VH-VL binders against q9vpl3. Designs and how they scored, part 12

Target 1, 224 residues: q9vpl3
Amino acid sequence: RGKINIQRPKAPHYERARVVAVTQPKYPELPKAKSCFKTRAERTQQQQENPYNEIIAREVRNWLDHSRLVAFFHLSSITADDIFRVRVQLHKQNLHLKSYGSKIIEQAVKNTRYEAIVPLFHSNHCIVFSPDPEKTAALLRIVRRVPQMVLLGGIVEETMLSRNQLVAYAQMPGLHAVQAQLVQTLSQAPGHLIQQLQAHQNSFVQVLDVHAKNQMNEETPKST

## First folded at step 1 (VH-VL)

Design b2 (framework fv_imvotamab_arm2)
Fold by ESMFold2-Fast, scan of step 1:
Parts: sequence; structure tokens; C-alpha cells
Structure b2 (fold): chain C 224 residues (1-224), chain A 121 residues (1-121), chain B 112 residues (1-112)
Amino acid sequence: as target 1 above (224 residues)
Amino acid sequence: EVQLVQSGAEVKKPGESLKISCKGSGYSFTDYWIGWVRQMPGKGLEWMGIIYPGDSDTRYSPSFQGQVTISADKSITTAYLQWSSLKASDTAMYYCARLGEFYSDSAFDIWGQGTLVTVSS
Amino acid sequence: DIVMTQTPLSSPVTLGQPASISCRSSQSLVYSDGNTYLSWLQQRPGQPPRLLIYKISNRFSGVPDRFSGSGAGTDFTLKISRVEAEDVGVYYCMQATEFPWTFGGGTKVEIK
């Protein structure tokens, strides 16, 4: 737990972050009419944005920057007690389960190498962070028993990996040189990888819909 | 070398308590689940339950829930299976086994040598 | 509970000939993650079980190439391409897709 704070820069204290968030940006000098219009437009845009979202977005960027393992999951309906139990089990392996709104994720990854992951977060989702990529196998063992969490893909050593590539990476644990080579070999263009991750998410939603319909329509075995 | 070493054979009378052990070595004991499997004389294998030694999270087979207790002591890398009151029907060979890495997850990859428990009067 | 049925109960095999063991589950073993948690174990006389195959078809480290697994859904097969004297023993399939985890009844492989 404390090692997370040690390895990452502390986020600004809530009170200081709140004060900073309400500070208005300064504008360059423009012709009077255009200056007034631009100032109003930018003020309106910032008033439409939740100031607190910028603080959380900075936290997400810190998690991404300081985590050597990031795994993305689709999250279906799960009780607060069940997700808390999963979070505790993951935390003991230095794996940190976080859930953020889609707007915050978009704001956090905007103008970063990770901007392509935004489509993954249109549905209910969660993310697991860790400074230790060796924990990928432990992560997959833990989530295997949580049907509500479906692995979509992730980032290992700053490289985007599909679900199958993460599974392959997990099969070579304890050999850092081999794992680094595997990550290089498995890396792919962001567009192609994101399409695969999005397809997995869409397929899972369809499977859930079919499963729900089957449970509603077929509660008992067909009579003889 | 990864290995699980179990305690020696036991001969008990019905109604007595018993605790048998399974000591792990050669791997990170707290990072792998350990399961217990029963094999009655001349019969097949039955899964009893599993424990994660890192946090003592346990899962039992419904037929063994309340009949046995699975525990672990991570300071001495040892898992335990215990009975408060033995029955003659508990006579069996008991194996402990490690649940493997993700590539073999949900498959018991390393097995102890077994502990024979005989309950008779 | 998922019931695992193995056939045959006993398989007498001539040394050097192939052997095939079938395992059928009462329900599909495909987990929600797309994986099938079906494994095969070998128990030689007087010894503890030994892992041979995990996730249908993957050989565990140190397992000879003559062992292979195949199957999908509810029907699974373990094959030994050329049976050797050391292959005598009881073979079990195991499912870990759904709690409680269950084993097949076992198939005894013996030399004719």
C-alpha cells in the first residue's frame, strides 16, 4: 500500500487541487470583439467541465506513467462487497483496481500515446494497475474466478497488448529478459490492437445478452 | 526444486481430532493456491477445497463444508487439513497439491506424497 | 455438480500400441473467459497423481510428446501414441470450470 505513494509523485492535496482547478487561464491579446468572444467561449467550455475531473485525470495519468502493468476489463453487474473482496485480494499482489468515468479517462489520455484506448470505456469498465509486470499471472489467476470481470487487453512495459498477448506474456513469468523480448515481439499498431480490444468488448456484451435471455427463457430443463 | 511434503500416516479412533500438514518449498508459498484431494481405498479422486496462504481465503466443496477445516501458516510455509471428530468413513489417502501458474491455472501441477489416514476402533 | 464420465473403465493395451481415453462432462466446460479448464492426471501404482495435460491440449513440463489431449465443449480425449511400460496406471480427467471441481472416475491403463 505505502509503496504505491512512494513510487508515484503525490497528487496535490485535495484543498490545493481544488484551488488550482478554479484558476482561470490567461488569454493572449486579440482584437476587442474577437477577444471578448474567445474569452466567453473558453469560459463557457471550462464552466461545462467539472473542475474536479482535472484532478482525477491527473491521478489517472500518474497511474499510467508509473505502472509497468495496466489491464483493462469490462465490468458487468457486481455487488459492492464482491468488488471490495476482489480489490483486497488484488492489493495483496500489488495490483490496484480502479474505476473511472469515461470522460475522466478521455481527459487523462488525451494527447498521450494511450488516447486509442478511449473506445474501450464506452461500457462499464475497470482498470488494474501495478508497478510490477511479473504480477500479470497472479492478476489473471484472481480474475479468472470473477465472471463479472472480462479481460479486454492491457499495457505492459508501455506496449499495448491484446487479451491473448497478455495471456502469452503471463506464461513466461520470472524471466525479465524473456518477458521484455516477448513484449517487443507481441507489440502491434494501436489501431489494429484497439479494434481487437473493442471487438472483444462488443462480443462480451452480446454473450451477456444471450446468457441473460437464456436464463429468462430456460429456467428449467425441457420437460420430457 | 518445487515440492510439497506431507505429514506421516495416522491411525485414529472414531471421535478423535486430527490435523495433517503439507509443507511447501522451492516457490513463493503465499502466491499459489493449495488444494486438498481425498482418495478413498480403491476409489477415485475427490476435491475437498483450496486455500490461498497469502490471505487464508478458502473455498470448500459443498460435501466437505463443515466436515473439515483448511488452514495455512505462511511463517512456516505449511497448509493444514483438520477434523474435529473423525469418522470411519474418513479413512483415505489425503493429497495436497499446488494450483499452478496461469498457463496451468486450475490444474494441480505439484502434488504431495500423500498422508494415509486410517480410522478404526 | 458437473459430472465427469470416463470411458473405458479399463484399457488393456499391447506395448507400443496407441491408447485412447474419453472424458465427457454433463455440462459445457467453457468458462466465461473462453477457456476450457479441463486437465488430465496420471497416477502410477503407489504414487501421487501427476499432471499431464492442462486446458484440454497443453502438455505440462516434462511430459513426453507421446501424450496428447484434444476435445471441446463436453467431449475430451487423452491419447498415448505408443504405450510404454511406465505408462501403466490410472488416468483421471478433471474440470475446474465450475465449483465444486470434479474428477472423472478414472481409466486403468495396463499392458496385455
Scores: ipSAE 0.000, ipTM 0.425, lowest interface PAE 17.7, mean pLDDT 76

Design b20 (framework fv_imvotamab_arm2)
Fold by ESMFold2-Fast, scan of step 1:
Structure b20 (fold): chain C 224 residues (1-224), chain A 122 residues (1-122), chain B 112 residues (1-112)
Amino acid sequence: as target 1 above (224 residues)
Amino acid sequence: EVQLVQSGAEVKKPGESLKISCKGSGYSFTDYWIGWVRQMPGKGLEWMGIIYPGDSDTRYSPSFQGQVTISADKSITTAYLQWSSLKASDTAMYYCARLAYDSSGYPYFDYWGQGTLVTVSS
Amino acid sequence: DIVMTQTPLSSPVTLGQPASISCRSSQSLVYSDGNTYLSWLQQRPGQPPRLLIYKISNRFSGVPDRFSGSGAGTDFTLKISRVEAEDVGVYYCMQATEFPWTFGGGTKVEIK
C-alpha cells in the first residue's frame, strides 16, 4: 500500500490544452514602425481606455479581500509549462497562483490598506492567494522546490509580514488563536515589511558583490 | 484505510430525478480528484467527468456535458452524480474513483467505489 | 476524442499459458512533457475496475510480476506471462493524454 497526500497535475491533457492556449500567440502583431511614433499622450490614453485593466483590478481586489493568506514572490525566468505545473500543485492545496501587471496591482490597491505592497511588483512577480492561512507551511514546502520563485513576504489575516515572519508563522502549531497572536506581535512595527524587503535587496547585492570579487580573485590569483 | 463507499441500487422511471453519492474516508478528501465512470450492461467503461472537491472544479466528457451534474460536499466528504430527468438509456452501473499521482506526477485511479446500479424502466 | 481500439475482443486461454492484449490509439499518446499517459485496468466479474499498470509499463503496488506492459506512440501491449484463475475478467486500456479521458472497448480473458 502506498500513501500520496500532495498531488501534481489535475488532468494531464487538460493542463496541456490550458498551456497551449495561454502561450500560443493568437493575433498578428502591428508593425513596429507605427508603435515607435506613439506620443506620451497616446500611450497614456491607450492605457486609460483599456477597460480590461479595470476588470482585472477588480478581480485582484476581490482576491485580496477574500484571502486570509497572500504571499508575494519574485519570479525568475521559468517555462510556461513549469509554472503551470506549479500552479496546479498549489491549487491542490487551495493555493491560487496569480500574475498581474504592476500597473493593474497599483490600480487595485490604490487608496487601500495594501498600497504599501506596490514596490514589490516593480520587477517580475507573482502572488499566491488562499482563504486558508494554515496552508502557509504547505506553500513553503512546494515553493522550496521551485528556485525561480523567491518569497518576499505576505499578508496573513490582513497583517503584512516579512519573509522571516511568514516562515515563523508556518512553523507554528496549527492553533489559529496562537498563530493570530504571533501575527499581531510580529507586525506591531509600521513599515516592517518594506524594511525587510530593503534588507533582502541589500543582502542580494552583497552576495553578488562577494561572488564577483571571488570570481575576480580566481581569474587573477595572487599565488606564488 | 482509504475507502470509497457508494449509495445503494436505484430503480426509477423515465423523467424522474436522481442523485447518487460516493463517500470518501481514510484520506484528505479535498486533496484528491473524484471521477465518475459509467458502464452500461454488458458494455465497457465510459469516462463521465471529474471533480476536485476542494474548490468544486469540475470537468465533463463532452458526451455527458449537460446530461448530468457532478458536485461534492467537502464537509461530509461526499461526491455526487445527479440527473434532473432520467432516460431508459441511463440504465447502467456507475463507479466513482479517486485520482492519485505517483512521485513523478503521473495520474492514475487507485481506489474505486463498489458501484451503484441504476435501473430506469417503465 | 482519442479513440482506443483493443484486440482481441475475447481471449480464451489455458491456465498457466500466456495471454496478450493489444491497444491502439487514434493519435499519439505522448504528452507535451514527453510522457505517455497510458494505463491498464482489470475488472473481475461483478467487481469494480482495478489499476494494473500506469505509464505504459509501471506495475501498481500489489500487482503480480506476471503482468507487464510495453509500447510507444499509438501501439501498446499488456502481457500476462502465466494466466491464473484469478486473472479471469475484462481488461481495459485507458489514455489520460487528452481530455476527455477514454477507454478501450475491453478484452475478456477467460479460461478454456
Scores: ipSAE 0.000, ipTM 0.383, lowest interface PAE 22.4, mean pLDDT 74

Design b21 (framework fv_imvotamab_arm2)
Fold by ESMFold2-Fast, scan of step 1:
Structure b21 (fold): chain C 224 residues (1-224), chain A 121 residues (1-121), chain B 112 residues (1-112)
Amino acid sequence: as target 1 above (224 residues)
Amino acid sequence: EVQLVQSGAEVKKPGESLKISCKGSGYSFTDYWIGWVRQMPGKGLEWMGIIYPGDSDTRYSPSFQGQVTISADKSITTAYLQWSSLKASDTAMYYCARGIEYSSGWPFDYWGQGTLVTVSS
Amino acid sequence: DIVMTQTPLSSPVTLGQPASISCRSSQSLVYSDGNTYLSWLQQRPGQPPRLLIYKISNRFSGVPDRFSGSGAGTDFTLKISRVEAEDVGVYYCMQATEFPWTFGGGTKVEIK
């Protein structure tokens, strides 16, 4: 899986495609997509499909198809130095931190079994991919020290798991226990799982709001 | 204390290969990005790319992707900029600079002295 | 790519007088961490560039206090309160908010 290129949140899709292309070996259609984008983007930008989105969407599909572990995170404001260090630590464990725009995620998973994850990406987010599901414990150990990254849930062995289920998976002692957990998880409806993941995200937003109010009250004592 | 020392000036013919170097000292080489910046005669600065020596993570400007290769050897604290086949349009001063991508500090804080590359037939 | 536009192209200044350089970005330079990665570089004749200012207004180590940076979002200014002979050179703004990193076209400060 190799080297992971650090992508900045909210970068324009064109520049994000360029950055991705730099670290990925093949984009045979990039020159054609670049020409098309340059000639037509100006006046109809907001309603136009960015041709580079499909190239990046294919990379997302490739990561999803070749990863046995996918973890979704809400990403709060984080120093660039901190995210860089986290990415390096994750890479050493064959864990690949990626950031994509919500439109690209939607395009990538549309008409696939992963379509249900789209609501998770309507806010600042990042995704960790790995071909090795046994790295879930290492992932959670690393992320525990990064409060800006809040685990929303994931996909393990093609099965969608809530945050609590993914935490439980990380604590399981080997394949037999994993299979037993998977059987239990498969009894849940996908809609219930997504609702649980969204509720967790909403709870985090509420926690951030409370924290912001507490910080405001402490930093401006006269406004308490 | 921090120093970036670049290799000497080069005079080459079109089609020749070239590899220039930038040696870092006085800091933890694997903890900082090294960037390459081109300055054509009488023109401004152009960012070419950066490398993180700790894991060889490399980012290129779209204008330079496929034209050059950036690499680093952390055992001798040296970064490299390489051309497989030089063109007359590659005639320029090339600077290396230390940077911290996504730092709360400074992007290019210390610069090498520059390597002048002249390509003519 | 974020386009960085500098004005003026050249600024002839009398010794001891102030100089001001403007830099405008084609889009906001505020990164997701709330910081703005806008830097100013000085290049004296025949020398490599030197970092003057980072994150809009922070002076780098060893930079005289006559240099100051200001601005927000897309509009930024570098000011030299009293130009000295050693300040002759070309000044560049640079953004590191988004890849590719981009530079302004440069402003030549010269003594008249």
Scores: ipSAE 0.000, ipTM 0.398, lowest interface PAE 19.8, mean pLDDT 75

Design b22 (framework fv_imvotamab_arm2)
Fold by ESMFold2-Fast, scan of step 1:
Structure b22 (fold): chain C 224 residues (1-224), chain A 123 residues (1-123), chain B 112 residues (1-112)
Amino acid sequence: as target 1 above (224 residues)
Amino acid sequence: EVQLVQSGAEVKKPGESLKISCKGSGYSFTDYWIGWVRQMPGKGLEWMGIIYPGDSDTRYSPSFQGQVTISADKSITTAYLQWSSLKASDTAMYYCARTYYDLLTGPDAFDIWGQGTLVTVSS
Amino acid sequence: DIVMTQTPLSSPVTLGQPASISCRSSQSLVYSDGNTYLSWLQQRPGQPPRLLIYKISNRFSGVPDRFSGSGAGTDFTLKISRVEAEDVGVYYCMQATEFPWTFGGGTKVEIK
């Protein structure tokens, strides 16, 4: 087999080069500044960039509002060719791989129920969005072939799930499967969840635990 | 009806060139890889190589690298196996077979096979 | 290269009785996606091979339910629950886990 997936067709060179060029960030040369001039120039540039950041933050909110599946990944060093190929495979399954700066994500989720996930994005990251939660299994099969993408957790039908909960959900699709996995995970927490995200300072585990407990409390049978 | 139809039997002399064909029909040709398999008289099956017709991405068994050329023309839904100079040891039945292209499962089994092309190389 | 080894049957099979065909690989056939790309092919005399089973235990469309596959890692078995006259032929296991793809040497099934 080798590294290259034999059952995946190569993207044409012209399309690959075009997509890579569009997605490659251009790093503008920053002018040198000293003392008071530096501080003023810096404030002016921040003001000039604010409208752009707000536009992109609105895009992120739009993705969050219209996606029933959102998965968060840590992204290790990966070539432009490899990430492009992953993006193409995901797109065919109606899964949309997006990368946004941490400041933009923070701005997008500020004062929302998702604000607590901001610490996850202080490292190199990417997010996959889809309107179709049944695509969770397809997502996980594709990323198994991409060791540079490490699943951190996600949101399915507005319910925050840990990595292990998402894996379990993928094997048991449907609305009732989410509730079953929350019950199982809560009975095993907090030890299991704490160990799952050690490298990420456990902040997402805490958010998921709180969210899962809140969902459990909301769904408690009324006639008991 | 999904099928792979191979060219007819060939009788050649050592040193001659040969190109045999495998035509797919009844399915989307560029959704599948086409592999070539050799079976020497009275022997088992040997994988020679595989090609993706959509972009002609080709992979050979080390035993056959440089010995044969695999190619495809997606406009006429046909794959080819070619020798520049035949040897008596190339006498065999040659099969083409398709394998499903699936983004989620990786390399899979050969599900549809051609009828075979018998190549006889003798002086 | 991964070497696929098939053992010959000790005797011809009695019509209506079960038969088991064994296949062993020199290395694990588990791919990085967690799937095991082991398949079984049947070749009747004078005919091209026909796919019976893929990914260890999945029956290909049109294949009778008397055929079943099992195994894991490096040891695999194809079982015919009740052998019929048309089952005469050579059975091959094949791996597509790594290049080059390789076939077993074949196991001949004969009727008494």
Scores: ipSAE 0.000, ipTM 0.413, lowest interface PAE 15.0, mean pLDDT 75

Design b23 (framework fv_imvotamab_arm2)
Fold by ESMFold2-Fast, scan of step 1:
Structure b23 (fold): chain C 224 residues (1-224), chain A 121 residues (1-121), chain B 112 residues (1-112)
Amino acid sequence: as target 1 above (224 residues)
Amino acid sequence: EVQLVQSGAEVKKPGESLKISCKGSGYSFTDYWIGWVRQMPGKGLEWMGIIYPGDSDTRYSPSFQGQVTISADKSITTAYLQWSSLKASDTAMYYCARHFGSEYYYGMDVWGQGTLVTVSS
Amino acid sequence: DIVMTQTPLSSPVTLGQPASISCRSSQSLVYSDGNTYLSWLQQRPGQPPRLLIYKISNRFSGVPDRFSGSGAGTDFTLKISRVEAEDVGVYYCMQATEFPWTFGGGTKVEIK
């Protein structure tokens, strides 16, 4: 090899996705997409630019209204280069990875049918949008290679689904009318789905907190 | 009836090429990953790799990377395992199996009957 | 690679008596999604393997209820409550939590 790689070592060859020779990858330029990885400067600018909150909130509402598939993820620490590669793979499948501040999301969904998702965004997060719900299987395949992204749940055809329900949906036939009907059937547990999604998020955060604390306690490489 | 039917037993000499097949029926072939498992005589199971026939996305165990080629032809619902040059150490029973659950993580629910490959001079 | 160790290597059992097979992994099998991708396979003499249990304790369709799986983290157990003649064979545990997927060495169940 001719060049040194200064970033995190690449994943083993066996984990690398094979590229289909031709895909229809060129989408319209994504307007104001924000990566899941934000620099300190970007976070500071976002807090200082309060007038932008209305504009960005409107953008979030447009994505929610025009997407038939929305998936919510917890995001662990990931490099800018790694998340960029994931974004490229997702974009080839008409899957759009975006990240927004929790206050902007709250503003965007307040007084809408999606208000219940706000608690999912109190920790590091990202969202994947697509106009095509048939892409759920492709989404899960791509994200399975990215251990830093953990599926929390989503919305399909305006119906909120838990992680397990989204996984089940991905395994169903690719007929639009049949899929829409099945999504309605899967979501017919009276109440509690939103609470289940919130409980799952809280449980996952607890696991991450324990893991982080264990890592900190084990970060004494030198002990006399 | 969901089933995987493998090609018949093969007897080869070292250095020869070989391609064995695994034909799926009774299910949507392009919606499931197909894996290959080796079992040497009197030994346990070894996972070799998998393929998603819908787009030919293929992944190999590091021990088998470069030793074999896995492919699929979705028009005839058939997966393949191929060697360019056989070695005596390739003598084994080879199984194909369908993976299920969260893509392929729950395990292998449907297995082929196996193809015995014997390599000797 | 995660190493899967099975004990015992061989388990001679009297018909109608229980049998227990242990499987230990070199690393935790809990995936980042909270699931544990540990399955059990049965291979009868001269036959291909058959899935018995997936995700530690979930019986696959058609598997008799005398088979049960349990465990967490790195220690897993397959129990047969009352061994029958058709249960003769080699049993394997398998992990799919980390790539590459790996099998235990197998446990041979035979009738005395």
Scores: ipSAE 0.000, ipTM 0.416, lowest interface PAE 18.1, mean pLDDT 76

Design b24 (framework fv_imvotamab_arm2)
Fold by ESMFold2-Fast, scan of step 1:
Structure b24 (fold): chain C 224 residues (1-224), chain A 121 residues (1-121), chain B 112 residues (1-112)
Amino acid sequence: as target 1 above (224 residues)
Amino acid sequence: EVQLVQSGAEVKKPGESLKISCKGSGYSFTDYWIGWVRQMPGKGLEWMGIIYPGDSDTRYSPSFQGQVTISADKSITTAYLQWSSLKASDTAMYYCAKLDSGYDLSYFDYWGQGTLVTVSS
Amino acid sequence: DIVMTQTPLSSPVTLGQPASISCRSSQSLVYSDGNTYLSWLQQRPGQPPRLLIYKISNRFSGVPDRFSGSGAGTDFTLKISRVEAEDVGVYYCMQATEFPWTFGGGTKVEIK
């Protein structure tokens, strides 16, 4: 094996320490009309918000704003060594594997066009970012051999795509007319898209549960 | 349509180096994985590894890791299998084969005609 | 590694009669995407392998409909409904569910 030369991404949000050092915390202001409708519970929740979470949420928003490709994955149990190997392979293709807590993601996408993705992150998850949408094929090729990572869907050129639409896009890279056609097949209702994405994740989780139960039953002695 | 053409038979002595080739045509060479499979005389098939020519990403069978090198040259749509030092146990028919997809690594759909490598003193 | 076991070792068959080849894997071949990456290959004497069936039961283009595949989990079968002279050869099952990819030991189909 040769030395692994890991280059830092050029995105301004890459170095969290630098972001913390130079970024002044600023909370989003609600319009006056909406601020008058805050309940006691809503005010209490805002007061309990951790400034650290806002800094990380701002990093996530920067990744979303500067990435033309964002892919969402369910992440099953995986060793630190295995995920590191995947991260290295992805990084060579300018694909950046990140994991954030569900509340940080909610805070990052709140009041944005991507708020509908929040339910996808109620279970173990990870996200891959890239400024290059032509890397979608490379992404799917790399993760094909990582059974612990299950594609749920993504965002390409600021458009939300289901798993099947993302796979179809990957098979036709660099073809603008075909890309536009694939995007046009996306459901108009955000709830419908989330239902489809969650259905795929739930089906996979059910398959894993059945497999786990079958494996435990096979492992357990049946003669007694 | 899709065709994989392999280099001719080789007769070598132990310790010699060797590089055999597999030229693809009739498809987008850089968009599909290509694999190498060994078949020892009178025996079954053994998967050696695969390469994605578009970025030279390779994956090897643990049994062949460090024993062979798989590479590809996009400019002439050719994949290679090479040994730095041959052993008598390397005597076999070597096949190259195209995978069905760049994403869905499912099966080998088209095969080359094979290259017979004989290693003896 | 996933071990692929084929039975029988050889299958002498009378022309026009059916033949059946079994393949058993040491662990489930269902991948995390719900697909089963089990394929069947035919190798005629002196020829390279040829794809017959992929993902358990899908016939590859140009493959006669007398060939069919079935099975699930760890137990798979290739059937030839009416064996013809050109079907003489060695048949292999292959799994691509888990690295390293592995082949069955092969089943030789012969004419009596």
Scores: ipSAE 0.006, ipTM 0.484, lowest interface PAE 11.0, mean pLDDT 77

Design b25 (framework fv_imvotamab_arm2)
Fold by ESMFold2-Fast, scan of step 1:
Structure b25 (fold): chain C 224 residues (1-224), chain A 121 residues (1-121), chain B 112 residues (1-112)
Amino acid sequence: as target 1 above (224 residues)
Amino acid sequence: EVQLVQSGAEVKKPGESLKISCKGSGYSFTDYWIGWVRQMPGKGLEWMGIIYPGDSDTRYSPSFQGQVTISADKSITTAYLQWSSLKASDTAMYYCARSYGDFTEYYFDYWGQGTLVTVSS
Amino acid sequence: DIVMTQTPLSSPVTLGQPASISCRSSQSLVYSDGNTYLSWLQQRPGQPPRLLIYKISNRFSGVPDRFSGSGAGTDFTLKISRVEAEDVGVYYCMQATEFPWTFGGGTKVEIK
């Protein structure tokens, strides 16, 4: 007898309303001016910003605020059917696969403690959110069978973790041990952890670039 | 001591249903995968599928998808392999084996003694 | 599916002499985490399989040091440095890098 997990995905209650709103054929009004006059530079800056992007960026911030588990992945070429199957499987475990443009991610984390993650989204990427950090093990088991998704790192209980640290977290026995390990992680210099995340990202991107170039050479058609 | 104990030999006729078992002991049953492997008489090993009892995540070989059902009952630390309708070609030795679930350790470390299934008219 | 090819089909060896078994995969067994999920199993006559080596070269608990594994990418070798009478049996390589997991066809080791 196993009890079926009846825990439902805990998305913010306003998420669906926002998705419906942003898919409608209209843009929201630009933010109101703080003063009655704006300089030309200030107006030019506001004109360069897409109000649609700010709305989606706010959605990303809400996911970050309501998720105790956030995992970052590089996403290689994958069919729509395959990614849909992965999304459904993750959803059953209260894991929410989202894909956002790099500019939106940058805008969402700008002036936050998570600004350091921006370089991770230079190439094709996706993010998995969950309110339940105990689902880290389930997440890694599911993704292990999706070779197109490569773990870059994550955030657990508001603590930034490298790929290796996130894997270690998934293997931890019991809540007391988890708390002890997180204290160890939190005692690390923030710069050191950020360097680890960036180094892993750069190494992976370099490997992908070499692989992509080799594939282009091997797959060059006999065009005439 | 880690042990996987399988149910006894079965002699069946084509069209009959069958469910064989693999009981784990001496370890945390929900932290390891249980796989099923077929060995036809005088032949090599064939991977059929695998289940993670902790969340019932199940993976099948394409050759066995739809032909068998793998399940587990974590309350009695037992995994199952089931046929709805046996064929003569299902005559084989069936092994269960444990695989570590630690994301970097994927191999069969402990094996059951095997269950011989004979299907003949 | 990844196809695992073993050579030779049978290996008659003299007691105390070395034996070598080769395993070739149809594609690289290096997973995206840098690990290679290649294992070697021994099946003695009338017994279930037994794990010898995991992740190319790591000996499982209780496995004698005369057994060693090596290789990379697509080519792997199991070596027995000094064959003993108890080593008679069929040896299988196995990959767990990609689903479905697949076995080699087996190599029979006999004493001559």
Scores: ipSAE 0.006, ipTM 0.515, lowest interface PAE 9.2, mean pLDDT 79

